VHH binders against q9p4d8. Designs and how they scored, part 6

Target 1, 280 residues: q9p4d8
Amino acid sequence: MDFMKPETVLDLGNIRDALVRMEDTIIFNFIERSQFYASPSVYKVNQFPIPNFDGSFLDWLLSQHERIHSQVRRYDAPDEVPFFPNVLEKTFLPKINYPSVLASYADEINVNKEILKIYTSEIVPGIAAGSGEQEDNLGSCAMADIECLQSLSRRIHFGRFVAEAKFISEGDKIVDLIKKRDVEGIEALITNAEVEKRILDRLLEKGRAYGTDPTLKFTQHIQSKVKPEVIVKIYKDFVIPLTKKVEVDYLLRRLEDEEDDDATQKSGGYVDRFLSSGLY

## First folded at step 18 (VHH)

Design y4
Fold by OpenDDE, last read:
Structure y4 (fold): chain B 280 residues (1-280), chain A 120 residues (1-120)
Amino acid sequence: as target 1 above (280 residues)
Amino acid sequence: QVQLVESGGGLVQAGGSLRLSCAASGFKFRSYGMAWFRRAPGKEREFVAYIYSSGGRTEYTDSVKGRFTISRDHAKNTVSLQMNSLRPEDTAVYYCAKDWGFEETYFDHWGQGTRVTVSA
């Protein structure tokens, strides 16, 4: 996805391609994480004496990563959402001025807290090499967790782009639902059971293919392969629903920008601006 | 109501050319990718070409690469398939389809099709 080309960002095909690529990344990260035990100590609050920090080892390490990443413009990208927005620092690199393709409130749509909770309580037990602790790999474990979390966050919050694209595509139908605050109607409109089934089938196939990768055999640690069925379950139970939540949350607020434009006598609704700007 | 109407099919000799057109209505045409499919006699429907909603990117099945070109006109709400160097194996009913899948390729509407016959 090229965010400097706003006319391509909301392209259905480009969105699809991005989501498919993110799927591969997530599967890979799960496999990497599967090398390590569940390691509950990594997720336990104040388990380790971390100076000037209240939280888990994972929380600390993730926050430090985000601090570093912010300085290299990671969170200037429209598709990145931090878990710890309070630790972000200014970049010393030249600023990238991405054109705005999402609604003004898009950065307020954040479900990372839920992602983190689900990841530690539900996802890790499903993908870990085993239950319990492995003290010599706490750092590696946490690093793998960060990759998983960031990839999941990106995938799930990409629902904002999907939502915006759907808003533009559906027009009056979705506007009416939003005005009525009909959450169920919106969810029904944005959901296709056949598409979801196909996604899960694809994941199963990919999971099987990744599980047979001989390159994973050469790691020094007993590599536990993630079961393809577990990947499917994670998507079905968490990734897809959370993505839908993001979409719905985004859409419910989508008319806020339209109301502000009407108040400022600026004649063209957000949709009209997009249409008039020749970007679509 | 979404409508897709194909036209331009006919009889052509091997090595000849045809241009198919699909007129779209009943939806925001610019927001969706479009595709061409074909079904040969006794065979299953197969993918031929896809054009992204922005119009800047296209995809083709291997057998038609270099011979077929998919394009779209946003002003006219039309998708076209220029078919050059036609072969007898290109004989089929060609269908226009509307894309819907944001995470998986899925076409939710189809035209009635236009018949293309390539004679040896």
Scores: ipSAE 0.800, ipTM 0.912, lowest interface PAE 0.6, mean pLDDT 90
Fold by ESMFold2, last read:
Structure y4 (fold): chain B 280 residues (1-280), chain A 120 residues (1-120)
Amino acid sequence: as target 1 above (280 residues)
Amino acid sequence: QVQLVESGGGLVQAGGSLRLSCAASGFKFRSYGMAWFRRAPGKEREFVAYIYSSGGRTEYTDSVKGRFTISRDHAKNTVSLQMNSLRPEDTAVYYCAKDWGFEETYFDHWGQGTRVTVSA
């Protein structure tokens, strides 16, 4: 997809291709993190005497990466959501004026605090090589953590694009549910159990391929201890539910972008209304 | 109510051509991918061709590549299958299908089918 070409962003083929690529990135990052022990000191608040900072080593390192990356326009991109919005700085590069595809409040839909909590408490113990410390590898471990966290964040917050596509396609049904504040109804409408099953089946196949592809066998066996079932469980228990939460939170506010007095719109069909439903 | 109505089936000699059409109603046609499947007697339904919502991207099963062309017309809400160089093994009931899946492919609605018979 090309964020400078809005018509490509909500195309279902491009959405699926992006989700498949984000899966591959997450799996690779989990495998890279699995080289290290759990290393709880990386996540312990004030374990190290970091100047002018209260937090964990991971918190500090990630925040510094985000500060630097913001200056080169990373968080101007519509698909990037920061863990530490308060450290972002102005870019010194020429602005990229991305066309608006998402609702005006899209940047307020941010579950990165929940992602970070789940990552450190649930995901790391499930993918780490062991439960101990590796004193010599603290920096490398935290760098692998950053890659995991950023890829998880991108995948989960991509739910905003999926939700917008669903709104455009099924708008009349979703509008009624939003007006009723029917959270469970919205979740049911955006959920398809067969789609979820196919996603999980694909993850299992990919995880097995890392262990059964002769051209990749050497790399996977030397560097990876992540069982395919663990990857599937992380998606089922955390990635998919958080993505749905992002979708629901996005949809619940979607009517905020509409005008109260829309008397000037030519009447036709309900789908035409949704195509023209932006705020002034 | 979503409806998919196929037409254009019939009897044709091997080497001939036939054009199938699927009229779609009850949903925003331009938002969804569409597909053709077929079921030969005694076999399970099999994939033939797929066209994405934008219309510029298509997929085909290997046995029909170069012979069949899927297309769609957003103004008429139709999807078509041009079948050239027909073979007796192409004999089947052909079904139009709507892809509902956003995150992954999922065909949630099917037409009643149109019968194509290719004589030797």
Scores: ipSAE 0.544, ipTM 0.807, lowest interface PAE 1.8, mean pLDDT 86
Fold by OpenDDE, last read:
Structure y4 (fold): chain B 280 residues (1-280), chain A 120 residues (1-120)
Amino acid sequence: as target 1 above (280 residues)
Amino acid sequence: QVQLVESGGGLVQAGGSLRLSCAASGFKFRSYGMAWFRRAPGKEREFVAYIYSSGGRTEYTDSVKGRFTISRDHAKNTVSLQMNSLRPEDTAVYYCAKDWGFEETYFDHWGQGTRVTVSA
């Protein structure tokens, strides 16, 4: 996805391509994480005496990563959402001015807390090499976790782009649902059972393919491989639902921008401005 | 109601050219990718070409690459398929389709089709 070309960002095909690519990344990261045991100590609050920090080892390491990443403009990208927004620092690199494609409140749509919770409690146990602790690899484990979390966050929050595209595409139908705050109606409108099935089938195939010859970053010897069925389950139970949540949350607020425009006597709604600008 | 109406099919000799057109209505045309499919006698429907909603990117099945060109006109709500260097193997009913899939390619509406016959 080229965010410097706003006319392409909400392109249905481009969105699809991006999501498919992110899928590969997530699967790869799960495989990398599968080299290590579940290591629950990494996720326990104050399990280790970390100076000037209250939280888990993962929380600390993730926050430090985000601090570093922020300085290299990671979170200037429209599709990146931090877990710890309070630790972000200014970049010393030249600023990238991305055109605004999403609604004004898009940065407020954040489900990272839920992602973190389900990752540590549900996803890690499913993909880990085994249960229990692996003291020698706590650092490597946490590093792999960060890659997983960041990729999941990106994928799930990409729902914002999907939502915006849907809003533009559906027009009055979705507007009516939003006005009624009909969450179920919105979910139904944005959901296609056949598409979901195909996604899961594709994941199964990819999982099988990746399980045959993965390129590992941390070790030369694979302790365990992620079962393709587990990947499918994770998507079915968590990734897809959380993405829908992001979409719905985004859509429920989508008329706020239009109301503000009306209040400011601007002649065209956000959608009209977007369309008139030739961006979509 | 979404409507897709294909036109431009006919009989042509091998090596000849045809231009198919699909007129779209009942939806925001510029928001959706469009595709052409074909079904040859005794065969399953197969993908031929796809054009992104922005119109700047296209995809083709290997057998038609370099010969077929898909294009769209947002002002007219039309998608076209220019078919050059036609072969007998291109004989089929050609269908226009509307894309819906954001994460997987999925077409939710189809035209009635237009028949293309290429004689040897």
Scores: ipSAE 0.776, ipTM 0.902, lowest interface PAE 0.7, mean pLDDT 91
Fold by ESMFold2, last read:
Structure y4 (fold): chain B 280 residues (1-280), chain A 120 residues (1-120)
Amino acid sequence: as target 1 above (280 residues)
Amino acid sequence: QVQLVESGGGLVQAGGSLRLSCAASGFKFRSYGMAWFRRAPGKEREFVAYIYSSGGRTEYTDSVKGRFTISRDHAKNTVSLQMNSLRPEDTAVYYCAKDWGFEETYFDHWGQGTRVTVSA
């Protein structure tokens, strides 16, 4: 997806291609994490004597990654959302002027605290090789966790782009629901049970295919067979519901960007104005 | 209400050409992908061609690639299927379909179909 070309960002073909690639990344990351035990010490607050820090080893390691990555512009990209916004630093690289494609408040739509909580309490136990510790591999385990968390965050917060596309397509119906504060009505309008089933069916097939993929034989990581049904359950119980929460939270505030009473045609980010110009 | 109305079907000789049209109403046509499907006598409905909302990206089933062209006209709210080099096995009822899906394809509305018969 090219965020410097805003006319391409909300194209449904590009949205679908991006979502499909994010699925592949998440499945790969789960398989890589499954090489390690649950390793509860990684997640235990103050387990290790980290100077001037109150939190888990994972909290510290992820926050340091985000600090460094922010200095090289990672969190200037529209599709990157930090777990620790308070540790970010100014970049020393030349600024990239991304065209605005989402509503002005998009950076405030952040469910990473909930993602982190669900990941450590629900996802890790479901994909780990077993309970217990691997004291020689704590750093490697936490690095695999970071990859999982960052790919989950990117996928779930991509719901902001999906929600914007839905708003442009169904805006007259959504505007009325926002004015009524009808959360359940918004959720119903953005939901299609057959679409969700097709996503889950694809994940099941991908999970089976990854278990037989000869390309993974060339990786340095030990392949572990994550049960495809576990991957499907994680998407069904956590990824899809959190994505829908992001979509609803985004849509509920969408009228904040409006200049007049006809919200569907005269407000929103650059992409809304760009699409209204008839370039598609 | 969403309506999809196909036209342009008929009888044509093998090797000939035919152009199908689908008039769309009741939704923001520019926002949605569109497709043609067909059902031959005694067979299941099968995918023929798909066109994305932008109009620049298309997909075709292998048996029609190079012979059929899907296109859309945003000014007229129509989707067309140009069928060239027709063969008797192209004989079918052709259906226009609207794709609701954002995250994944889902065809939520269908036309009544238009009959194409290709004689030897």
Scores: ipSAE 0.516, ipTM 0.795, lowest interface PAE 1.9, mean pLDDT 86

Design y4
Fold by OpenDDE, fold request of step 21:
Structure y4 (fold): chain B 280 residues (1-280), chain A 120 residues (1-120)
Amino acid sequence: as target 1 above (280 residues)
Amino acid sequence: QVQLVESGGGLVQAGGSLRLSCAASGFKFRSYGMAWFRRAPGKEREFVAYIYSSGGRTEYTDSVKGRFTISRDHAKNTVSLQMNSLRPEDTAVYYCAKDWGFEETYFDHWGQGTRVTVSA
């Protein structure tokens, strides 16, 4: 996705391509994580005496990563959402001025807390090499976790772009539902059972294919492979529903910008104007 | 209501050209990718070409690459298929389709089709 080309960001095909690529990344990261045991100690609050920090080892390491990443403009990108927004620092690099494609409140749509909770409690047990502790690989384990979490976060929050595109494409039908605050109606409108089925089928196939990929990095420990069925289950139970939640949450607020646009042309208005200008 | 109406089909000799057109209505045309499919006698429907909603990007099945060109006109709400160097194996009913899938390719509406016959 090229965020410097706003006319392409909400393209249905481009969104689809991005989501498919993110799927590959997530599967790969799960496989990398599967080299390590569940290591519950990594997720336990104050399990280790981390100076000036209250939380788990994962929380600390993730926050430190985000601090560093913020200084190199990671979170200036429209599709990146931090887990710890309070630790972000200003970049010393030249600022990138991305055109505004999403609604003004898009950065307030954040389900990372839920992602983190589900990841540690539900996803890790499903993809780990085994249950129990692995003290010699705590750092590597946590690093793999961060990659998983960041890729999941990006995928799930990409629902904002999907939602914006759907808002533009559906027009009055979705506006009426939003005005009525009809959550069920919105969810029904944005959901297609056949599409979801196809996504899951695709994941199953990819999982099978990746499981045989010899190019994967091996650690000193016996590398465990993630079962394709587990990947499918994770998407079905968590990724797709959370993405849908992001879409719904985004859409429910979408008319806030329309009301204000009488005064200031906000991001959604720009995209609509651009699309209507016939420049493509 | 979404409507897709194909036109431009007919009889043509091998090596000839045809231009198919699909008129779209009942939805925001500029927001959706469009595709052409075809069904030959005794065969299943197959993908021919796809054009992204923002225009510019296109995809083709291998057998038509270099011969067929898909395009769209947002002002007219039309998608077209220019078919050059036609072959007898291109004989089929051609269908226009609307893309809906954000996470997976899914076409939610189809036209009635237009028949293309290429004689040897």
Scores: ipSAE 0.798, ipTM 0.910, lowest interface PAE 0.6, mean pLDDT 91
Fold by ESMFold2, fold request of step 21:
Structure y4 (fold): chain B 280 residues (1-280), chain A 120 residues (1-120)
Amino acid sequence: as target 1 above (280 residues)
Amino acid sequence: QVQLVESGGGLVQAGGSLRLSCAASGFKFRSYGMAWFRRAPGKEREFVAYIYSSGGRTEYTDSVKGRFTISRDHAKNTVSLQMNSLRPEDTAVYYCAKDWGFEETYFDHWGQGTRVTVSA
């Protein structure tokens, strides 16, 4: 997909291809992180004497990455969602004018605090090689953590694009549900047990295949591979539910951007004009 | 209410051609992918062809590639399956299906089916 070409962004084939590729990235990152011990010192507030900072080593390292990356326009891209929005800085490069594909409030739909909490409390213990510390590998461990967190964040917040596509395709039905604040009705539109089972079955299969892949960068401890069922559990218990939360939160506010209740009959705002010219 | 109504089935001799049609109503046809499936006697329903909402991207099961063509007409809200070089193994009930249009391919509505019999 090309974020400079709106017609490619809301194309369900492209969205589905991207979601499937993100599964591969997440599994790879979990396997790479699984080569390290749990390393609780990485996540303990003020464990290390970091100058002018109050937080964990992970908090510091991730926030510094985000600060630097914002200066080179990473968070101008519509699919990048920061964990530390307050550290972002203006770019010194020429600005990229991405077309507005998502609703105006899309940057407010951010569950990264929940992702970080679940990652440190639930995911790390489930995928780590064992309990304890590896003081020689603190930086490498935290870098693997960043890759895990960023891939989880991208996958979960991609729900905003899926929700926008669904809003456009359902028209009046979803508008009525939003006006009534019918959360159950919205969830029913975006939930299907067979779909969830297919996603989980695919993850189980991928986890088995990747667990035997000799090309992984940190695979020197073969016995430390992540069990496929752990990957499935993380998706079922956390990734899928958080994605649904993002989708519901996005949809409930979607009428804030509309000038008219019937978007299929009129050009209403930039999103409708864009879609009418290329997708409609 | 979503409705999918297939037509065009019948008895044809091997080597012949047949065109199936599916009339769609009750949803924004332009926004959804559409598919044809078939169920041969004693077999499980199987995928035949898929067409994306834009009509520019199609997919086929290997056994029909080069012989069957899926197409759609947004003005008439129809999806069609042109079946050429038919063989007895193509004998089945053919179903039209609507993609639900979300994060994973899933067919949430199905037609009643139209029977195609290919005689030796």
Scores: ipSAE 0.473, ipTM 0.774, lowest interface PAE 2.2, mean pLDDT 87

